# Designs tried in a protein design chat: VHH binders against Transforming growth factor-beta receptor-associated protein 1 homolog (tgfbrap1). Part 34

Target 1, 275 residues: Transforming growth factor-beta receptor-associated protein 1 homolog (tgfbrap1), of Danio rerio (Zebrafish) (Brachydanio rerio) (a4ig72r23to297)
Amino acid sequence: RINIECIECCGQHLYLGTNDCFIHHFLLEEHTTAKGKLAFNAQKLLHKYLGLKKPVVELKAASALERLIVLCDSAITVVDMVTLEPVPTGGAKLKGVTAFCINENPVTGDAFCVEMAVVLARRRAVQICTVHEDRVQMLKEVTTPEQPCALSLDGYNICLALSTQYMILNYSTGASQDLFPYDCEERKPIVKRIGREEFLLAAPGGLGMFANAEGISQRAPVSWSENVIAAAVCFPYVVALDEGFVTVHSMLDQQLKQTLSFRDGQLLQDFEGKV
Short names: E, the ipSAE of ESMFold2; O, the ipSAE of OpenDDE; V2, 0.75 times the mean of E and O plus 0.25 times the DockQ between their complexes.

## First folded at step 25 (VHH; framework vhh_vobarilizumab_d1)

Design z03 (from y02 with D98R; at its last look DockQ between E and O 0.01; V2 from the best seeds 0.00; counts 0 for: pae O 12.9 > 2, framework grips, placed apart)
Fold by ESMFold2, look of step 25:
Structure z03 (fold): chain B 275 residues (1-275), chain A 119 residues (1-119)
Amino acid sequence: as target 1 above (275 residues)
Amino acid sequence: EVQLVESGGGLVQPGGSLRLSCAASGFTFSDYAMAWYRQAPGKGRELVAYISSGGSTSYWDSVKGRFTISRDNAKNTLYLQMNSLRPEDTAVYYCAARLGSDSWYYDYWGQGTLVTVSS
C-alpha cells in the first residue's frame, strides 16, 4: 500500500513524500468560497521517482537556493524545488542520517550555504553543519540526553523530540528548557519552526502546541487529531498530514480552513456542504 | 597509516597567545582539507577553523579575528595561531583530516592537545 510519509511547503508549493520513493509536487491555491470563507485547493504540477523502493522520510525546502532537500535511504540528497530533478552536489554524501532540519534563521553569515542540523544513527547528539556546493562542514556536535527522534532549529535554539519528552536546547549558552512529555512509541513526534524563537509540537490529545525557550506558549493550540503524522509550516498556515488527508490550519486563529484527500497521487478538495 | 600529532598546548593567562602545530603523515597532505576542532570538558566537539587544500579558510564566529589557521605543505604541518585567549577557549584541540570522497565526516583525528586559559 502507498502511504504519504512526509509533507513540506514553501510559499504556494506543497510537497508530499511517499513510502514508494516518490515526491508529489502541488501548487496550493487560496480562494474564497460562496460563503466568503477562505479555502484551499491543490493543483498537481508533477511527481518524481527517486529511484529506490524506500520511503521518503523527510523533505525540507531551502528556498534561498531554490532547492528541496530530501532524506531517503538514510541519505541526504538535493533536488531542484520546481522540477524535482537531481542537483549535483560536488563531493561527500550525507549518509547515516535518521533526521534533519534546516536553520531558516542561520547563525553563520554565509549566504552561499545551507545551515542544517542532522541526527546520525546511534548517536546521542545533533550535528550542526553547513552544506556548500563542494562540501559539508560539521560546525558543532551538540550532545543530547538521548538520540533525538525529531528536531527543528531557530538560530541557536534546537527543539528536540526525545523518546519521552520535548525540550529546547540553546547550543550557544547551554541553556535548556523541558517542555512536555510524550511517548514516541505511542505517537510520532512533530517539531516545526513557525517563526523566530517559536516552535509547533505534536502533543497528546491531537493538539499542536506552541513553545519557545521560556516554555509552552499561552497561544491557543491547533486542534489536530491523534492520527496526525507530519506537518509543514508556511506562515500563517500549518499544513498537517493525517491518514490520507492534508489539513490546513491558520496559526492566526488556530482554525481548520481546509481538508484535502490524497488519492492515486492527487489531492482532492473535500468541502462540507453545498456550494 | 595516517597519523596526526598535535603539539603546542599548555597553560596560559587570559589575553595570551599559543601556537598549535599538527604534524601529518601517511597521506599527500597538500591534496586535502584540514581543520582544527575543540572540545571543552563535558561538551561536544566544535569547529574552530578550516583550511581547504587551496588555502581558503573559515572560522567559528567566536574565534574570528583572534585565531589564524595556516598550513605548510612542504612540512606537512597544520598550524593554529591563537591570540587574545579567553577562559572559554579552554579545551582539548584536535587536528582533523577528511580524506574520504564519499564521507562528510573527518576521517582522521589526532589525540588532541590541551589548552587551558586561566589566571
Scores: ipSAE 0.069, ipTM 0.569, lowest interface PAE 6.1, mean pLDDT 83
Fold by OpenDDE, look of step 25:
Structure z03 (fold): chain B 275 residues (1-275), chain A 119 residues (1-119)
Amino acid sequence: as target 1 above (275 residues)
Amino acid sequence: EVQLVESGGGLVQPGGSLRLSCAASGFTFSDYAMAWYRQAPGKGRELVAYISSGGSTSYWDSVKGRFTISRDNAKNTLYLQMNSLRPEDTAVYYCAARLGSDSWYYDYWGQGTLVTVSS
């Protein structure tokens, strides 16, 4: 059975990573229904076998570079967004990678590179790297108390899910702020960037908590299912996915606005303010 | 036999314009998406512009606002209007057709046409 493992959207381009080591590329076409609602048609453009017989775990678009960053078989590969062919990484080998994230608020003024954070297996560290058109370069390595399970990056701030707690780490200064305890064995951690220097985290007791570099945010937490597996942000709403439902929560008044039955949902992601 | 024949390439000064054409044969042109690719010296082939069978277009950011892809189904011809050309646009430009089904496809390529942007 072919399963979708990850999704990425860049403009009108939709990319799907599958468990059988394929990337599927679709072009999204918008149209208005007779009732005036926005609808989408997806036209398949290309699917590419990456040749590793391993799941494509993560896809992220580096649109400025016309590249996709691909995590597959514990390795980062950069591919062309159209041909899905691998492109040179300047000799850098990013192997043993368990997770990565893109800096949506890069500190570098270089418009021709993408900044990312990388977690390496069996290492208590995060590497900050820049992806260029023709190379990947490591900028800095920062030590972490444990190997992170999940991460998000904004500016100099890395929000980390460790095995026992969340924390924020400034990779420039090395300063860190513990947030709150969290047991990754109980549930999948959620670390979501919601804006500049602000993150949404899955907290115990079925809470979506907000945090920044200073600690817990002044924004009140939202109450969602204890079984939330994914979250997305469409301001001013937080959308949560659990095993049976999609719920919409307001970040302004923390109220549950909508509940939708959605069985067997596995992935939830926001793209440029759309879910 | 599927054939794609590009034309219109040449030498142009920065800021200049060129119009590329691709004559297609050997398949029902109107039923398939078409694309322009380019390959600069020492670089890989990259997509420049895409047009669906229905006429929807997509561009890479680097060429948005400058390049226009279009098609004339009656003439079985694909076009690329290139305006405000830059030195970095220098490349061999290829016409491509993607033939197949949802489960498989084959890419067909032309021989390419050289575009050189230089002062």
Scores: ipSAE 0.000, ipTM 0.228, lowest interface PAE 12.9, mean pLDDT 90
ESMFold2 (binder alone), look of step 25: mean pLDDT 83; pTM 0.826

Design z04 (from y02 with Y32S A33Y; at its last look DockQ between E and O 0.01; V2 from the best seeds 0.00; counts 0 for: pae O 12.6 > 2, placed apart)
Fold by OpenDDE, look of step 25:
Structure z04 (fold): chain B 275 residues (1-275), chain A 119 residues (1-119)
Amino acid sequence: as target 1 above (275 residues)
Amino acid sequence: EVQLVESGGGLVQPGGSLRLSCAASGFTFSDSYMAWYRQAPGKGRELVAYISSGGSTSYWDSVKGRFTISRDNAKNTLYLQMNSLRPEDTAVYYCAADLGSDSWYYDYWGQGTLVTVSS
């Protein structure tokens, strides 16, 4: 059975990673239903077997470069967004990777590269890298107290989920700020960038907490399911997914605005303000 | 054995027409999604059109109004009528078959047929 493991959307282009080591590329067409609602048709453009017989774990678009960054079999591969063919990485060894994230607020100012953070297997470290058209370059390695389980990056600030705690680390200065503890055995960590220097985190007790480089944000937490597995942001709302439901929460008044039945949901992601 | 064999390609002048055919064998043609793809030199493979088992069709924007995909289940044949051809339509055109009801994959591909649009 083919399962979708990850999704990425760039404009009208939808990319799906599957458990059988394929990337599927779809073109989304918007249309209005008879009831005046926005709907989408998906046209399959291309699928590509990556040849590893492993699940495609993560896809991220480097749109400026027309590249897709792919995590599969603990390795990062950069592919062309149209052909899905691998492109050169300049000899960079991109193996032993457990997670990565793109900096949506890059510090380099170089329009011809994408900044990313990479977690390496069996290492207490995060590497900051730049992805170029024809190469990947490591900029800096920062030591972490533990191997991170999840991460997000904004500017110089890396928000990390460790095994027992969230923290923010500045990869420029090395300064770190402990946030709050959590138990990774109880729930999957959630680290979501929601804006400039601000992150949404899954906290104990069924809370979505907001944090910045200084610690806990002045933004009040939202109350969601203790079993939340994914979250997305569509300002001013936070959308949460658990095993049976999608819930919509206001970041303005922290109220639950809507509950939708959604059985067996596995993935939730926001794309340019859309969920 | 599943086989897809394209034919009908060739050289045509701008504004001209071609009709491509794909002869299918080795599977239940009537139950399969079928598609035409094309690949221009130096470019990636791109969807041109697809047709469902039920006959629903979809087209790439650049070919809408010019190309028509159709199928003859009795003949196990897929067609692509190409009208008002343009130089940018120059490519190798491939027939593809999706045999999986639960799969989004096109499982099989033909060898391709070259279409060249040139004055």
Scores: ipSAE 0.000, ipTM 0.250, lowest interface PAE 12.6, mean pLDDT 90
Fold by ESMFold2, look of step 25:
Structure z04 (fold): chain B 275 residues (1-275), chain A 119 residues (1-119)
Amino acid sequence: as target 1 above (275 residues)
Amino acid sequence: EVQLVESGGGLVQPGGSLRLSCAASGFTFSDSYMAWYRQAPGKGRELVAYISSGGSTSYWDSVKGRFTISRDNAKNTLYLQMNSLRPEDTAVYYCAADLGSDSWYYDYWGQGTLVTVSS
């Protein structure tokens, strides 16, 4: 009945958003097993009901401001990253939003705001904006071939999930690069910034592929399952959400390091011999 | 009825100057957050400059040092002084007003005035 809709990580913190409007907050602890293998445990810190009967669609950590930015009920909600208590902010004015991301390599020089890109319903465009404590300032509307299903941003590069393919658009130069096909109606796309001009994308066959403005990166794909529906990046790790569990992969060697089961609001390490 | 009426656009050579005006009516101008936006052919709208009710200003990087936004609250008029114009400044320029709605999007927009910078 309770489905996890989205996942975000920042440092050792892991956040899961659910279809019944909760955020579950965990602390991930890295350790080495007796066999010398890297592993992770998750400690539940808290959970918070956001007061709506709507899925938590997306979560993004704005770590410099210690904020967690939440898309729910087509609106942006901002909470304290540690306590999950609501924070009054200009971002609450962002309504009619179907997708968003944060520019972690912003083009503005203002360290006291969050630079974001948002997709508004029924718009074939991306709105580039800055979110301040008391206001939101639209900087630029970037036209796109169709309304994006998902997006990520690095500097001037927007990586877009369109209905049947991924592409990258540089809105400063106007350059664009088609990447590869997928089907948004069959599967929720995954588009995540890895670093400077590089993105992680959900590909058919359960693969996480890396791309940049020049095409598909030489970095080897992450091997997920066929059922991966969301991911978050906290370099060097990728955490991915599957049906009731979370996987942790290293982007350095693309190897699976941990599987954690989500049950009754907790993340538990799977023991060998358990079902 | 809220009205924003831009004027002052026209054809100018590179290096030239223009002053845009926006006459506002139908709201308390002195309490508003005002901005100029522009839309170049084939592009989406982009911010040029804004000015708060208290007079704080901000500018898009490409126009800093060349453009100046100002307001005259006694005459309910917003201005944009545009100096050292370049061909890439060619666009329709829009006056926008934020009257304090719960949306980040500006509430009201003018119909625009065309600025063309070419020989």
Scores: ipSAE 0.291, ipTM 0.703, lowest interface PAE 4.0, mean pLDDT 85
ESMFold2 (binder alone), look of step 25: mean pLDDT 82; pTM 0.820

Design z05 (at its last look DockQ between E and O 0.01; V2 from the best seeds 0.00; counts 0 for: pae O 6.7 > 2, framework grips, placed apart)
Fold by OpenDDE, look of step 25:
Structure z05 (fold): chain B 275 residues (1-275), chain A 118 residues (1-118)
Amino acid sequence: as target 1 above (275 residues)
Amino acid sequence: EVQLVESGGGLVQPGGSLRLSCAASGFTFSDYAMAWYRQAPGKGRELVAYISSGGSTSYWDSVKGRFTISRDNAKNTLYLQMNSLRPEDTAVYYCAAYLSDSWYYDYWGQGTLVTVSS
């Protein structure tokens, strides 16, 4: 059975990574139904086999470069957003990668590159890299106490989920701030950038906690399911996914606004305010 | 309705100059970073020049020193001054708008054709 492993959206372009090592590219057409509801038609444009017989575990768009960053078989590959063909990386081999994230608030100021953070297998470190049209360049390696399980990046701040706790690390100064304990063996960590210098984290006890570079933010946590597996942000709302439900929480008053039955949900992602 | 309308394209000889304009409407222009892209026949779309909402500019290496991106927020207009044009600059040029803190494109123009030929 073909399973969707990851999803990425760039404008009207939808990309799906599947367990059989394919990227599927769809064009989304938005229309309003007669009842005034927003609906989408999806037209399949292209699917591409990456040739590795492994699941495509993550896709991120580098829209300025017209590229997709692909994590598959513990390796990062850059492909063209239209042809889905691999593009040159300047000889850089990004192998042994377990996770990566894109900096949506880059510090380089270079519009012709994408800044990303990369976690390498069996290493207590995070690499900060820039992806260019023709190359990938490592800018800095930062030591971490443990191999991170998840990460998000904003400016110079890396929010990390370690095996036993969350932390924020400034890769410029080397300063770090421990946040709160979290056992990654019990639950999949959630590290979500919600804006500049602010992150949403899955905390024990069914809490979505907010953190910034200084630690726990002044924003009160939201109470969601202890079984939350994914979260998305559509300001001012946090959307949480568990095995049976999608819940909508207000970041303003921390109230549960809506509960939707959604069985067997696996993925939840926000795309510029849409989920 | 959001609109980006490019103009100023045409046929020019090598070494010549063109100024492209992009008229924006339907959104708060000043809040958006703007960019010029181009797509040559048989090639992919490529970034040519970028200008942030704050006015910071970046250029692709091949156009540095020849092209200048600018914006007039009062007129909701993006410009691309192209000097010393080369045959390899031949392409459809597109105006794009996106939020400064996002990697995603929000809006695209229909493009204007620039042909550099002797």
Scores: ipSAE 0.023, ipTM 0.249, lowest interface PAE 6.7, mean pLDDT 90
Fold by ESMFold2, look of step 25:
Structure z05 (fold): chain B 275 residues (1-275), chain A 118 residues (1-118)
Amino acid sequence: as target 1 above (275 residues)
Amino acid sequence: EVQLVESGGGLVQPGGSLRLSCAASGFTFSDYAMAWYRQAPGKGRELVAYISSGGSTSYWDSVKGRFTISRDNAKNTLYLQMNSLRPEDTAVYYCAAYLSDSWYYDYWGQGTLVTVSS
């Protein structure tokens, strides 16, 4: 059985990574139903087998470079965002990686590189890096209380999912803020940047909670489900992955706008078999 | 065999200057990019300055205007001129070379301690 492991979106493009090492690429098109409600169509564009026979753990779009960054088999690889073909200079340059993210609010002034944060296996640290055409340069190793399970980055703020809690760490000032507990053995953490200094976190009770360096936000939470396993942000929308389903919520009103099911490599506008 | 040997560290007063050297051997020095990193006690390593094989340089913001990285390819030596030193510059300074396609610098020196204190 094919399970979706991760999800990423960029503009109207949706990418799904699967446990059998495929990336499926869809175009989401917004429309208004006969009842005047907003809905989405998903048009399949293509799919690609990555050849590793391992789950695709994470996908992140680097849209300025037209690249999709892939974590599979503890290695980061790069593919063309449109064709999904391997980029010749983006081969397996980063190995031993357990988690990564892109800094969409970079702290460098260089428009021609990508800022990444990576977590290496067996390290209680985050490696802040810039990716250039000819090298990956580590800028700073940031010590953390434990090896992070997941992370996201905005400017100097690192939002970390540790084993039993979420926290935010500013690596420029050293300031930190504990957020709230969770149990990584009971559910997979979700940490996604939604804007400047603000993050969306998976919380107990099937909630998506908002947080910043000052603590838990007063913004109303997203009502996901207990079965949510991954998310991606295409502001004003968040797309979330449940078992075999993709949901679209608006961040403006935190309401569910669409549910799409994944069946046989296709993304369908129905809800079959989920209760 | 690749070797990187730092020297020139020591105790210096705030506002003072210090010049670090890194003697390189075991590879064609002029073909590769080099960097200085530093590590304060209890902290992770951080980039100080970078110099490409062609001589282009970059600096971490906190040292820009105070530190100068340079290289002498004829002597296989990397330098770091540190001016207007501050107590927060206290750290072990490491010379690093990027000799592979890995994202991590493969070769590091032993480090040289710089202490900025009265």
Scores: ipSAE 0.209, ipTM 0.668, lowest interface PAE 5.0, mean pLDDT 83
ESMFold2 (binder alone), look of step 25: mean pLDDT 83; pTM 0.828

Design z06 (from y02 with D98F G100D; at its last look DockQ between E and O 0.01; V2 from the best seeds 0.00; counts 0 for: pae O 14.2 > 2, framework grips, placed apart)
Fold by OpenDDE, look of step 25:
Structure z06 (fold): chain B 275 residues (1-275), chain A 119 residues (1-119)
Amino acid sequence: as target 1 above (275 residues)
Amino acid sequence: EVQLVESGGGLVQPGGSLRLSCAASGFTFSDYAMAWYRQAPGKGRELVAYISSGGSTSYWDSVKGRFTISRDNAKNTLYLQMNSLRPEDTAVYYCAAFLDSDSWYYDYWGQGTLVTVSS
């Protein structure tokens, strides 16, 4: 059975990574139903086999470059968003990668590159890289106490999920701030950028906690399921996914606003303010 | 066992015509949307034509006016009439079946049939 492993949306373009090593590209058509609800039709444009017989783990769009960054078989590949063909990386070998994230608040003023952080397998390090039209360059490598399980990047701040705790690391100065402990054996870590220098984290006790470079933010935590597996942000709401439900929480008053039955949900992502 | 078997491919000159067939078995054909895809050497697999379970059709822009997708539910067969063929139409053509739902999972694929357009 073909399973969707990851999703990426850029404008009207939807990309799906599947367990059988395919990227599927759909064009979304927005329409309004007779009842005034927004609905989408998807037209499949292209699917591409990456040739590795491995799941496509992560997809991220570098829209300015018309590129899609692909994590598959512990390797990063950059492909064209239209043809899904690999593009040159300037000889950069992006192997041994377990996770990556895009900097939505890049420190470089170069509009023609995308900054990303890369977690390296079997290394206590994160690499900061820039993706260009024709190359990928490493900017900096920073040492971490452990191999991170998850990460998010904002400006110079890398929010990391380690094995037993969260932390924020400034990759420019090397300064770090421990946040709070969590048990990775109990739950999957959640590290979500929600804005400039602010992150949403899955904390013990079924809490969504907010943190910034200084530590725990002034924003009060939201109470969600202890079994939350994914979270998304649609300001002013946090959306949480567990095995049976989608819940909507207000970041303003921390109240549960809505509960939706959603069985066997696996993925939750926000795209340009939409979930 | 679910099977999709494409046929009708071959060598044709530019401007020529071919009709592809896809024989389906092992599932309720009438409940499935059907599609033709093609994959040229070195390129990804792209949608060529789609037909819903209800018979609604859609086409890739490059083949509009030239290709016609149709189905015969009584025969469990999908067709692609290709007219005014061009060299750029050269590809392996695949038949796909999927449930006509919001889920675009391809349930079944054929093995493909080669279409070569060359002078």
Scores: ipSAE 0.000, ipTM 0.230, lowest interface PAE 14.2, mean pLDDT 89
Fold by ESMFold2, look of step 25:
Structure z06 (fold): chain B 275 residues (1-275), chain A 119 residues (1-119)
Amino acid sequence: as target 1 above (275 residues)
Amino acid sequence: EVQLVESGGGLVQPGGSLRLSCAASGFTFSDYAMAWYRQAPGKGRELVAYISSGGSTSYWDSVKGRFTISRDNAKNTLYLQMNSLRPEDTAVYYCAAFLDSDSWYYDYWGQGTLVTVSS
């Protein structure tokens, strides 16, 4: 019984992490049908077993470095984005990690020093870190009301999924904004950066809501399935994972463009679409 | 086994200076990177300054140009020279050691020394 746990995208590349410690790599190609409708093909490129008997909890692309950052067995590791082979010099483990994200609008100004935020088990805090070739340096511990379940980062803005609500903090100014409630017992939270100071959040009712530091955006929500469990953003698209399929929506018009069925580590195009 | 003992904290007026020291024992001091962190009341700890085993330094932006980290490998001692102190520098300052052969985040911290900047 193989479950998809997480999803990440970079350009047209799609990565799925599984509960049996595999990463599955697909190329998602856009095309126009004979009827003139936009559609997508999923081509399997490869898959890789990471060598553990644990779920791949989270994946994040660091595209400037051509690396994929992996959370598995409460530890962060790095693989090559193309081959999925472990990076030889990335031997250090960040252990005790329950969630992480990468700052794609970093505050340090070093494009090749990966800036990330990390949540450690049993801590009501976020660790802001830089990852160097030879070390990980904790820059700041940001106290939070609860241990975050999920998070995303843009500049100094941290968007947090707590157990029953989303919120955003600016750790430079100390400003905070409560966003909206949800129930993590019902569904896994989703928090994704989509641009400068803008985040996409899983809301009740199968909605993807847009938010910034000033509150909920007036942009129309994305209509996901009520069972959505993960998402990834690759402008202009958002890719969402449900319990047996992947959807592709355009953030430009919030319209569903493709549904792909998942079967035993493969993505199949025979699904008629949903909603 | 590893011990880090900070000293040199105290009360100082805005614009003043202090020098903090951290006496290290229980490891080969010259082989490892060291850092100063600080924690203000009710806030999380934050990096102040870092120095590699080879002497390369980095600083948090709010202290750059005012603070200087240094080390004396003969005395197994880490220093932080703090100049032009501001009220927002008020915090407990911690010495930390980050061993290259271990993973992410060691709990090798000193007990801290209090710096209060006020008038």
Scores: ipSAE 0.145, ipTM 0.632, lowest interface PAE 5.7, mean pLDDT 83
ESMFold2 (binder alone), look of step 25: mean pLDDT 83; pTM 0.832

